VHH binders against Citrate synthase (ctsA). Designs and how they scored, part 5

Target 1, 373 residues: Citrate synthase (ctsA), of Heyndrickxia coagulans (Weizmannia coagulans) (p27660)
Amino acid sequence: MVNTNQFIPGLEGVIASETKISFLDTVNSEIVIKGYDLLALSKTKGYLDIVHLLLEGTIPNEAEKQHLEETLKQEYDVPDEIIQVLSLLPKTAHPMDALRTGVSVLASFDTELLNREHSTNLKRAYQLLGKIPNIVANSYHILHSEEPVQPLQDLSYSANFLYMITGKKPTELEEKIFDRSLVLYSEHELPNSTFTARVIASTLSDLYGALTGAVASLKGHLHGGANEAVMEMLQDAQTVEGFKHLLHDKLSKKEKIMGFGHRVYMKKMDPRAAMMKEALKELSAVNGDDLLLQMCEAGEQIMREEKGLFPNLDYYAAPVYWKLGIPIPLYTPIFFSSRTVGLCAHVMEQHENNRIFRPRVLYTGARNLRVED

## First folded at step 4 (VHH)

Design y04 (from j21 with S34F; framework vhh_5j56_2)
Fold by ESMFold2-Fast, scan of step 4:
Structure y04 (fold): chain B 373 residues (1-373), chain A 129 residues (1-129)
Amino acid sequence: as target 1 above (373 residues)
Amino acid sequence: QVQLVESGGGLVQPGGSLRLSCVASGFTFSKYGFYAIGWFRQAPGKEREGLSSISGSWGGSTSYSDSVKGRFTISRDNAKNTVYLQMNSLKPEDTAVYYCAASKRPYSLYWNEADYDYWGQGTQVTVSS
């Protein structure tokens, strides 16, 4: 029964699920992925290593990784009907709305939609992992009356995703940087989108429904879009001095500045952000333009000195994505694409040890009103 | 202050070539990877149409409308703070006022004028004998 002493707004700090998938270890300042430190994984492992770890339970050997890559390549094709549906959307539609629509429609092509067996869900996870990058990359082109860019069989998963977005084969450096960003966004315990996916899955609904809900959640301003907001601020500022003025103006108005603060890394820069900062340095050296780096370093100093806040992953991922030629509206869809593996792992774990979520409310409205005869 | 100035328009015979230039002030292309540049045109009695764009990001993406694909080429010279539109195999139907536009957004696209924050005054291109 609900009592006023039991009401926790936003469920902040409430332990809502049990999981073996990931853990935000605030004591040791670690993001744990299936027992491994994510930072240690990101130094030597790629996105497909994380995919195998989250879905198959182990870091793959070379043969397992090759098999996984070929499995995903077979799943790159998206039904023509989905492209047709996306083409009906107004040109002003956000790619997150296109992504939500595409994932929702994709469910209609699954002939075993109600089967919750592990092997069937695992097959769906690989289908979603293969198709979501295509939907994300080509939703931008379709919304803008451009032809979809078809995947190339000679490119890796991450290089192919970036190729579909830009229409250009990435360099080895661009591929490595983009792949690492996908590793760093792949899983993060129980944010709102993952919780939403688990809530939907708890009804024994399907993977597509759960992910559709997760897209809707991530589109919300309080959850997603921080990387897009960071890049918009950098563009509005244009210069180092402009960015300093923009930040001081926002601070004077007591506005939240996107790209700062983290649940685990509260007293230092998120080490994932540090990795993207190094990527920004490398890309800046290659193209002979370090303006974004200088702007970001100036903002980092101001936020540290005035608020005691430090960059999170979004702060440095945003200018990296800009340098890779990625349109700003695709930053949150790319985040979702990366997180698809974690979301699938959570939905499958929920189905395998399910209990429906059914909370109660503290009623604060009128009572005992009379209906006149 | 961001300003764009077009030049290189004029009279040319069918089958001829022109190179339009767009010079930016208030920002530099070598320093500012933030701006996408687009070319638009408007012919008498027609709506303004997007022709081509080039992204401000490193290794930036180019796009072209179907009406100009294979005939027009967009390029950048960051040292001269200039974007060019090389127009080949010109047709009488290409007669229009040509506009250069700049966006703070890397997703500025050749057909969506609403994505562009800064506009030049235009340069006339006339294709006739």
Scores: ipSAE 0.000, ipTM 0.244, lowest interface PAE 10.4, mean pLDDT 85

Design y05 (from j21 with G33Y; framework vhh_5j56_2)
Fold by ESMFold2-Fast, scan of step 4:
Structure y05 (fold): chain B 373 residues (1-373), chain A 129 residues (1-129)
Amino acid sequence: as target 1 above (373 residues)
Amino acid sequence: QVQLVESGGGLVQPGGSLRLSCVASGFTFSKYYSYAIGWFRQAPGKEREGLSSISGSWGGSTSYSDSVKGRFTISRDNAKNTVYLQMNSLKPEDTAVYYCAASKRPYSLYWNEADYDYWGQGTQVTVSS
């Protein structure tokens, strides 16, 4: 008699780890980051404030933020060998595989790779935060047979990331909107990629290995790519009427529509999505083109009325990234770049209170078969 | 490195058809690393006008200015690194130098010249009796 009640498929709802980093509070409809409401943080704080909070434990004062900015600026450049490796990839390479390759190669340049002390891991976290935006932006340029765009010392972290992607210095509005998107994607308790990073970290493997695994996890269709899928749907539809027809067609075929539904915000629009919707309105006003906004609003109404589902962050982040001039294939790499700080925090927490993950299985296969001869 | 070369222009009578080709070199039309391509034209003494655009792979999103909607069709052949502009029901007012342009930025779909990074040399289209 096998007790199948002990098996929980996909570990759904299972408490697999203890953490002080973040919490999805479904009772109070809140995303908690180190004790703070993420939405409250996103209104008044930038990405570097979140970086300091997650890695140093506190919201930074002016001097701490200046020191953090200077620390990250020292880490923007990647070894020439990484550019060489990326240049050898075929032009058909998946963007997430290019990113994974770059992150993986970084491990080979760490002379203290086996050191798990907190201070050494903290330095690695800053190295990864500085270098991943460069790898994301310039793997794209290299795979287009274009010269890498060098980071500029006079731009903020987020402005520099957008600059490396687009080749143009962002406006103040573009910088503000992009920075806010990085805040909103920075941390989210225990999605598959964060769990993967913790599993790898639990072997006392290095931070680069843990993040390499997290990139591989996020590449999976069931985890990542929803923001890319949203923009692809908007591109295919072209018009408000076209988008309405596309959505009704998918609903009639019982297909899942990307950009809708959230574990915390099940009966209302994700407030993070609402912030990106406001960003889309601001960007649309600048160029006098609100077509994407009108399309998204029509889709929002259909999904509310037909399915009782509401936009998540990906639904409005996608057209915002489009209007910022970001190529669709970079949306998931940018998501990973933002989440790098959360992933580093989780890996460091895992190393500091480590226990290797060693699950068991419910065996349902054949027994006692005889070897033929 | 990056170069765009237009061809297929020439003289045609009103009501006729032409297919313009834009061959890209120095970059590839891959699934992940495709550029948006736009067609523009400029008649003597007039400002450059955006006509049509196609972005990405997978059959990409297409857009048309009101002046050519229903008459012109943009398409791409990723294997040949080529974008086409099929022009039907041509009018004398369509007489211009036609340019293809490539953009790394998605919002090139709005036909803003400033959003295009690479430009061809142009091909002359003359619609006359």
Scores: ipSAE 0.014, ipTM 0.473, lowest interface PAE 7.8, mean pLDDT 87

Design y06 (from j21 with Y32W; framework vhh_5j56_2)
Fold by ESMFold2-Fast, scan of step 4:
Structure y06 (fold): chain B 373 residues (1-373), chain A 129 residues (1-129)
Amino acid sequence: as target 1 above (373 residues)
Amino acid sequence: QVQLVESGGGLVQPGGSLRLSCVASGFTFSKWGSYAIGWFRQAPGKEREGLSSISGSWGGSTSYSDSVKGRFTISRDNAKNTVYLQMNSLKPEDTAVYYCAASKRPYSLYWNEADYDYWGQGTQVTVSS
């Protein structure tokens, strides 16, 4: 047992902040979002319902949701200067680096950048929510020497995001599945990126700076990229038998297998993963190709039987994103785009009840070395 | 600019075989942005039908329509930037113009022309005795 008044590596289990935004309830195996069960929300509510809940404090009525949709549509356009900056990046740049650059540059276009009032930060949150999907989708197109795909005003927020990525108007089923994935990724208490955003915000720095730091954090392979890694394993395996072989080989070498395990759902499949598994079944039925589903179910069985480990959200979100036509390098940027609402809520909460983080160290290096002239 | 060029069509007797090739330019087959490629055909007086698809980045994920399953095989050669359709046990009803098409979606979800962004000019296949 580690004492909270002594050095605790990685701050594991340390209560570093107070929040009303979300809670990982390990006793009841629940993810709480502003007092609601995330799973209950995901069954009946869309991403914009979560946006309104996290930023305005309530689930929206019909008029409030319409107003929110109209507000976000006005924020879809990205300054041409940002597109120019992205066009200067080498073609080998990762989309997470392009996203970090775009978010950072957005700060320079904010005429009220020094204002920390709640209403001003709320306007910034909506500007970021509107513009980040455009930056994610079109930085990818620019890096591949393709023309940017302009947002359409007649599509919903989630349909428009998928449209900008794929260049095709999504079906109702594709829109519903993609929107639900954004709900499921929207908030998760205090992972490294959210903590990073709060640390930066604790200096009373701006929302863009806090989110820039969060992008940098999420790019780290110990935090982000698990959904990309899952899809890479599936591509490398190519077949059901190939995937079984790949998993057995990794297990024999005691290598970590991405897409398995969760802090809350330790004895069962993450219910969010179960929702994405159902989405994978629906998409597999569309063209009669269930290969990815068969591969994932075989891997799920092996991990359950040999390690007592169960799929997390990333395990089934990855093949769903593949079936939706999304390039693998965009999976982590999409995760960040979804989490933008939670990050904005955390930064605003930090600003309103602020205290700068100033930890100390346990010094383990040399002392009293002599300087020789 | 993305372009697709089909070749390998011609006249063949019933029970014979042909291999169609589709050479892509303007993009390269890779794990990070390869297009999905589909094969379609259109016979005189009939609607265009989808036959087979292969994911560009999936390394061999393939699908087949019931009309050709077990007789046709789709494959790709990333080094040659080419997709093939091997057609075996050809029947007179296989007579059609064959098209390859590319979808910006790396995994093809549907068997209609609206799902594909770029189309080749087509190559004629005639099966007769």
Scores: ipSAE 0.012, ipTM 0.339, lowest interface PAE 8.8, mean pLDDT 86

Design y07 (from j21 with G33S; framework vhh_5j56_2)
Fold by ESMFold2-Fast, scan of step 4:
Parts: sequence; structure tokens; C-alpha cells
Structure y07 (fold): chain B 373 residues (1-373), chain A 129 residues (1-129)
Amino acid sequence: as target 1 above (373 residues)
Amino acid sequence: QVQLVESGGGLVQPGGSLRLSCVASGFTFSKYSSYAIGWFRQAPGKEREGLSSISGSWGGSTSYSDSVKGRFTISRDNAKNTVYLQMNSLKPEDTAVYYCAASKRPYSLYWNEADYDYWGQGTQVTVSS
């Protein structure tokens, strides 16, 4: 029998799954990825190293990394029918809805969709990793009546993603910074979108269905969009003094300020945020414009002094993405693109040790109502 | 061809235990097994009911129907190419013909009959005094 006295709203603090993929270590202030500290990985390893670690189980050697890069290059092409479907969407469509549509339609082109074996799911994970950047970048161009930008085979995975978005080949610095942001967003234990993917996977549904649900989850205001919200605040403010005024106004109205606070880094700046702050400093030096850096530093000081809150990754990733020429509406789709590898790892792990999620409810509604004849 | 042979049925007193065995031929259980196994039962005059399933992949994901959860346990012995159903605290309403079924889909299955491709001949379980 279900114990009605054990209702835990939002499953807060409930251990819902077992995993070897990642862990938010609040005691040691670490984000653990397959046994490694994410921050240490982000300093010396690129996104494809993380892809290999999460999907193949190890950090790749040079030959394995070259093989992985070649595998992903074979998967960049998106069926023309998907481009046609995206072109039918109203131009006011949200980029996350366009992404969800593209991922959902992509399932229909999988000739082995009912096969849930590990090797087949691994192939699907690489297909999704190859195609999602194209869907993200080119759905945006289509929604703005612009021509799709085709991927180039001579660019790295991250450089190619940025190229498809901006239409310009990134510099070495831009590529390095963007790649690092993808490492930092790649995996984070069991947020709502990852839990949603595991719930869908627990029914033995396919990988595309699980990721479609995860996109829908991440679109939700309480889960995704914090990086977009940060950049929107910075754009509304326009100046250092404007941003100070905007923050003080929100604080006086007891409004939540996006980009601050983290479960692991509760009494210091998220080290991932610190890395993006250094990236913002480097980009600002190159183009001779440090306004966004000055605004962000002023906001960081106000929040530390008045609320005892510190920047999270979203706070500094937002102005970095702006400096890289990325449209604000693509920030959450890029986050999802990065997280695709973690989501695929979780779905595959769920299938390999599956149990369907079957919760019960505490019923608080009316009973024994009569139907009039 | 894939064949499944059930054994271990018989007459048992209420509250007793039985262990059913399902020996598979035509495929082997391994880390990369392309098969999952489920247990079903059918009582006279009733529809076939799914009870439990175990996946063919390493670790073996398991599922149980509410009617048997906590009383029945499914397990796999890859070396013997056999799946077991350990039945404890048996009740008169557990009286039925028990079937072993295999699916080409390697992950754990709910008890949807349509998900299973191969079926054994069944073994009778009678719970009576």
C-alpha cells in the first residue's frame, strides 16, 4: 500500500535513480562526471573528450578522438524533409519549439526505431549529436527568412556549430571559448529535463522521444531560459548605472534575479562562471569593448553585498554568447545541444537497468458525487 | 528456431512456494543478448495476464505487475540459459497455466502480450488444499 503520509512535493531531496554518470557533491563542492571533476576536465579537455567519456566510458586517446570526430562529421546532414517542416512553422515560433519539432520529426527517419539495444542507441546518440546543432542553427535562420548555413567538413565540431549560427568562421579564441562552454553545460546529475528523459526511457520508448520530452521540459520557465533572461536584463539596462538601477529596483520589489545561486557553490562564485568571466575578459580585450564585463562586475558586487548570492554559469555564459555573435533566443537551444550527450547517456543507462516509474497520488478531491439523470 | 520450455509447476498449498524455470534454445543470454523474457499466466475463462519481465542486457532490468510485486521474483542464469520465476506466499487466485515468453527487444518489458514474439507451451500451477 502507498503510505499517504510520505508525500514529498516536487520530489525535493528524493533519490529517484541510481547513476554512474554524474554527481553534485555538495560536501566537496564538486560536479563529478564519470569520476572526474568537471572543472578539471574543462581546463584541459574539449567537448568531444566529454562525448567519448559519457558515451564510451573513457577519456579518448588521439586515435579514438579522431575516429569520434569522423563519426560525427558523417551525421551533420539533416533530411531535407525536416527543413521543409521547419519552414512551415510561423515566424513567431519559439526556437525551443522549433528544436522540439525537429528532434521529434527526426525519429520518423530512423529505420531501426523499435531496436533499443545498446549499440543501436549509441549510433542514435551520435546521430543526434551530429544533427541537433544543424537543427538549432538553421531552424533559427528559417524562422527569420534567412538561408540555411550548411556545415563545413574542415571545421571542428564546436567551430562548425558556431559557424552555422553566425555564418562566419570563428577565430581560434572564439572556438576555444565556445567549446569550453559546451563542456561546462554537458551534464549535471538529475535536473528536471534529465529526469523527464529517464521517465520516458523507463517505458522503453525511444531515444528521440526521451529527448523530445527533455526539450519540452527545458523550455519551462522554472528550468530553462536563465541565460537568455540574464542577457535580456543586460540589454534592457544598456549601461553600468542602468544595470545597478535595474538590480536595485528588482531587489526592492523582491523579484528573483536570474543568474545567481547554485546548489553546489552556495557561498562562492561557481568556478564554471569564473571561467566564463575570464572568457568575457579575453573577448572584451580583443574587440576593445568591456562594457558587458563592467556591467556584470557591478551586478556581481551588488548581489554579493546585498543578498550574499554569487554568479552561476548562466550569469557569465550569457554575455560570452553575446560577444560570440549568438542570437539570444539560441542560448537555451545551445544549452540543450550541449546536454544532449548527458541525456543520451542517462537514457542508455536507464534502458540497461530499467524499472518503469509508477508513482501514486494522495487524493484530496471530492468523492461519491451523483450524476443527474 | 527459438524455443522456450517451462518446468517447475505443480500442486502447492496456500502460502507455499514454487520456482518455475524457463529454458531457452535458439539464442543465448549474454551482455549483448537480443532477447528479453517475460512471465504470463492464464486462468480458466480469463484473459492472459502479464506478471514479470527481465531484460537480456547486462544487469537485467526487471518489472512486476501489482498482483505479484513483493511475492514473485524473476531472475536469470546466463550460464544455464534459463530464466526463473520464484513464487512465494501463493494464493488460490494464483492458480493458472504459466507461460514463458521471449521478445527480440532486449530491454525490460511491461507485460504487454503484443511485445513478445515467442511463447512456451505453459506449465500448470494449482494452489489448493
Scores: ipSAE 0.000, ipTM 0.096, lowest interface PAE 22.6, mean pLDDT 85

Design y08 (from j21 with G33D S34Y; framework vhh_5j56_2)
Fold by ESMFold2-Fast, scan of step 4:
Structure y08 (fold): chain B 373 residues (1-373), chain A 129 residues (1-129)
Amino acid sequence: as target 1 above (373 residues)
Amino acid sequence: QVQLVESGGGLVQPGGSLRLSCVASGFTFSKYDYYAIGWFRQAPGKEREGLSSISGSWGGSTSYSDSVKGRFTISRDNAKNTVYLQMNSLKPEDTAVYYCAASKRPYSLYWNEADYDYWGQGTQVTVSS
């Protein structure tokens, strides 16, 4: 029944869905978000502007942004039962598994779990956006036998997220840089985690289930963890010369170097990476310590000259997160927290024009084996 | 709970050396430890002064104030959960109570007390004949 010429490994290049949410324009080297250039948005707009654009369909005015801030502040608290569940996890638990557990348990507190109406899903999206930063930050503290850090009502969404992680009110520069990183990670067409969320949503399953699947997908090393891997390489190297040596050693062994290459930006640095590189320069100036910047610039030069590869967002986001005081194991959970808005938009779009994914296989195994002795 | 305990202080003659130790409990100085450790001192009638810092679990980033640069060296032994401050060529002006402090920010500014979450009780260093 299946034509053998129809098999496309990994679905590479297959148009699996219709969407109005985002587009990777390889011809014009642009990431399109609801008709806007992501880079243009990132220069003048913050994360809550992107949240409003993706979930409500428009860039917010001042009143709409204030209402969104108030809505999210009401959702910062996590039920004590969820904190208790997280406290039962072994202290060696992976942060992505703790996040997956927390998101999954949230479903049990939804009294309208079977309702797929747009307004009900929108309410869930705001609940997830409010609670996921708390789950990310405080599951980590719990796993380290530290007290949870309660959110503060006087801080912006991004400042509060960073505050819950570090226990300190961020400076204006730290808040600006962190917020911009959340804008840059917010949406990216159809990576594996977004496709997984759409597949689960296509059964008319709930938003929590779809996001739980997306967390599981992002934990996979072929999809997530590149930012953590970059910082681990920098930490192993410790010096500019150490990093040069580490990169040459990996290249001689034909190993992939994390933090390099992009589907859209194949012949230049990802412009999102360039923005994080500028953030690293600003933080380095304030700290009086440019070691990470020097290491990263040396690595960028080696990869350009020896492989014709350029930094992606993860390459410069990693040292920025390090300088913001963020533990390495939280880098992928923070990426997921940012992407939660895009994932919610995709799930809602899938529910509103649904078709269940039901693929077939090309069977290549044995047939007609007998059970008779 | 996170605790920091300083040791190695005492009386020393001008030109002498001391090695201060800061032992952490409630967290580890493993490769993945997210605490930066700073050394501070306070002399009677003076404000607290930042001296040196070592970033998180990564020993590749150290900083020193101009008053101690070239004389003091900060290091860490992650296996012993300890940070050291090796003080050489000590002067009478180095007489103070020395504190170690831990910050969840890997690159803490050593002059900003507000950036440090946990503080030891201090150890007295006296440079006198």
Scores: ipSAE 0.000, ipTM 0.383, lowest interface PAE 10.2, mean pLDDT 86

Design y09 (from j21 with K104Y; framework vhh_5j56_2)
Fold by ESMFold2-Fast, scan of step 4:
Structure y09 (fold): chain B 373 residues (1-373), chain A 129 residues (1-129)
Amino acid sequence: as target 1 above (373 residues)
Amino acid sequence: QVQLVESGGGLVQPGGSLRLSCVASGFTFSKYGSYAIGWFRQAPGKEREGLSSISGSWGGSTSYSDSVKGRFTISRDNAKNTVYLQMNSLKPEDTAVYYCAASYRPYSLYWNEADYDYWGQGTQVTVSS
């Protein structure tokens, strides 16, 4: 029996699942990842430390980290058939649709799709983590009739990902900042894409299907596309005054301004955004250009004062990715690439203690209509 | 190998118009291209000045320096692999060699000279009676 008091639009505030993976502690301003503060982890640990923590349960020692690095390097290669499929897409294809196509096709190469044992899913997680950066970087190059950039065995996972995108070996600072962005995008309790992955996994569907659904979710404007929109606004504005005028114009027209607001951090800045703001300051100091930082700070002030809205991670990740030389269309695909480890952890946890999601509706349509002869 | 060739320069009277073309080879323009294209100019004894850019990415976002905003328009024709700079209301101060430049990896703003890796040879624009 459904009544109006049972309907909660968007499931806002509803506890839809149990998890040991992560927790958003808004009272203590802490993002908990397997018991650790994400911000503390991001300061001293890299993306592969997070991968090991989320998939194996612990922060790796030196030998475990080396083994993980070797495991992922063996998974960098993508089947030729996937490259061929991507090459058949029209050159105007959306990068998130190209990524979704690649992830979906990977399922067809798995001979054990019906095996949902922990060890088999763990192997799939490493295969996806190894191959998704290649699909992201080289689908972009293929669609632009550019030569694919092959991964290098002597670069770290994050340096290699950035290398495949740009064709240039990153500096130590660029590698450190890009790696940190992957840590910050890696996991965030139960956003729409993670919930979508868990919903699909709850049918005992495969990991590739769950991630394919998550890509589709992240493509949506209310979840992932904000980072690209933020950078487009910044380059259109060009100056601090231009950005102030652009924001005031949008606010006067009641247009949505991307990069602001969060379902959990409604009255304060997203802590991940604060970390990316620090990265933007460091990049700005090294290259002698703080224009993007000044523009973003001006926008942050306007939105706080006029709307009581605060930057989310996308707001500061966008200018960081710009300064790293990353093409704007790859910002959301990179977000997904980072989140792949969290998504895999959630799917595996769902399979281990499964219950199919089957909600009901409050019916508001016509009843008892008669069919005429 | 990336190569850029400018054309459309010449002599024009004050208040006149010119359209410059930049033909690219070694890559292709698309909605999601990796290459941003910028227009720059340099007059004798002056520093090189950034004028306008068009991104190779998502929206083909455009930018303009204050000196040309409202007078110049950048556009692209992906089928012809060409970027254009439409120049209106030309002034004697617009006299310069105009360069087309391509960036595979922009670092800051699309029309920051330091971010561009490939440069055309330039085309002369002279605004005089």
Scores: ipSAE 0.000, ipTM 0.281, lowest interface PAE 12.8, mean pLDDT 85

Design y10 (from j21 with K104F; framework vhh_5j56_2)
Fold by ESMFold2-Fast, scan of step 4:
Structure y10 (fold): chain B 373 residues (1-373), chain A 129 residues (1-129)
Amino acid sequence: as target 1 above (373 residues)
Amino acid sequence: QVQLVESGGGLVQPGGSLRLSCVASGFTFSKYGSYAIGWFRQAPGKEREGLSSISGSWGGSTSYSDSVKGRFTISRDNAKNTVYLQMNSLKPEDTAVYYCAASFRPYSLYWNEADYDYWGQGTQVTVSS
């Protein structure tokens, strides 16, 4: 019999959870983080301010921020066994697969894995925040037959992350720009990876398992990789005219162009993208090379005029990461590293007000088949 | 730590060919990475001119100056940690000292000398009858 119930494919628009963490306000064109406008936070606050806000519930004072910095510095080192496991991966391994492996193995070092008390999960969140940048940066070096770059105690959290990736101490400008990108990627209501983390957490599984699932989700081409895809398009095009040609060709074939469109910012450029565009201008001025900026501006104009679509964060974050010295395959791992704080907040909230997710299906397959005899 | 050593220069007749080699040590070539290798030349009484680059950041993408486009080809052998410059249809005006240079900037251009931090010793190319 035909089922008369309408299912909603992909749960699009379905309210699947209650949260106090974040909200995509489409009416006021605002991304809300614990009651604050993300854009307002990004202008005056750094990534560690967002970490404290999401995990401790408040914007930190100076003493709280110093304590948080010291706490994270104690967590930078990963067990030698994790480096050994990563070294066993084939050199062709994807950085997201290396990250997923590293996060999964971390669970085995937790002697209190079944303890889901708030204070114990908070400790795990700080351990993950400290260790994930190391896993991201140094899994890449290992896959390229290079020695791991050890974190330095005199650098900030964001400067250290960039240092471990590039092997060079970032300038003050590079640190500021990179840190701001981490703020802008830190939290975004309920994308697939956050939903995946909540689904896993709803079984009363551990924080490491939830984040392992989130990495697997973000690797999927329909969710993650948009920033990598943008930079790959710019790389393929190489020139302003090449990029115009590439975009017109894709549009004529009715292909989706990555880096455009946002659920909240539908009639204008995502303001987060505008911040990264300014960062691209600043980095371009430092080295006297504005080609990527010119290419991106040409693409922005074409998409606005022909499709009524505007850049999202990924569109301008991609060339910024390129100019910061970051290899393209690390863009999605960096996105995940930033989002780790939001994911931890969601898992902890799920554990504290838990109900297992248990949907049903509309069955459309064969019925009444008979086994012989 | 990082060192570049050029070889393959010499005397050649107009219309002839030479292949320059640049062997790198202190870092390893991969398909993707925040590095570029560029070829530059300097003739007596002229400023240093960028000719070509190959970039790990662009997946081995190559760029050329108009003066050598179609005549010179840059390539790399990651296993040998070596970059080559194949020079065909050589002209007297190609006479210069040729330098190999390395950059660890993600978007280094063949013409931008300031992007390159490590330089080889140079190899002389002389094109004459």
Scores: ipSAE 0.000, ipTM 0.161, lowest interface PAE 20.4, mean pLDDT 87

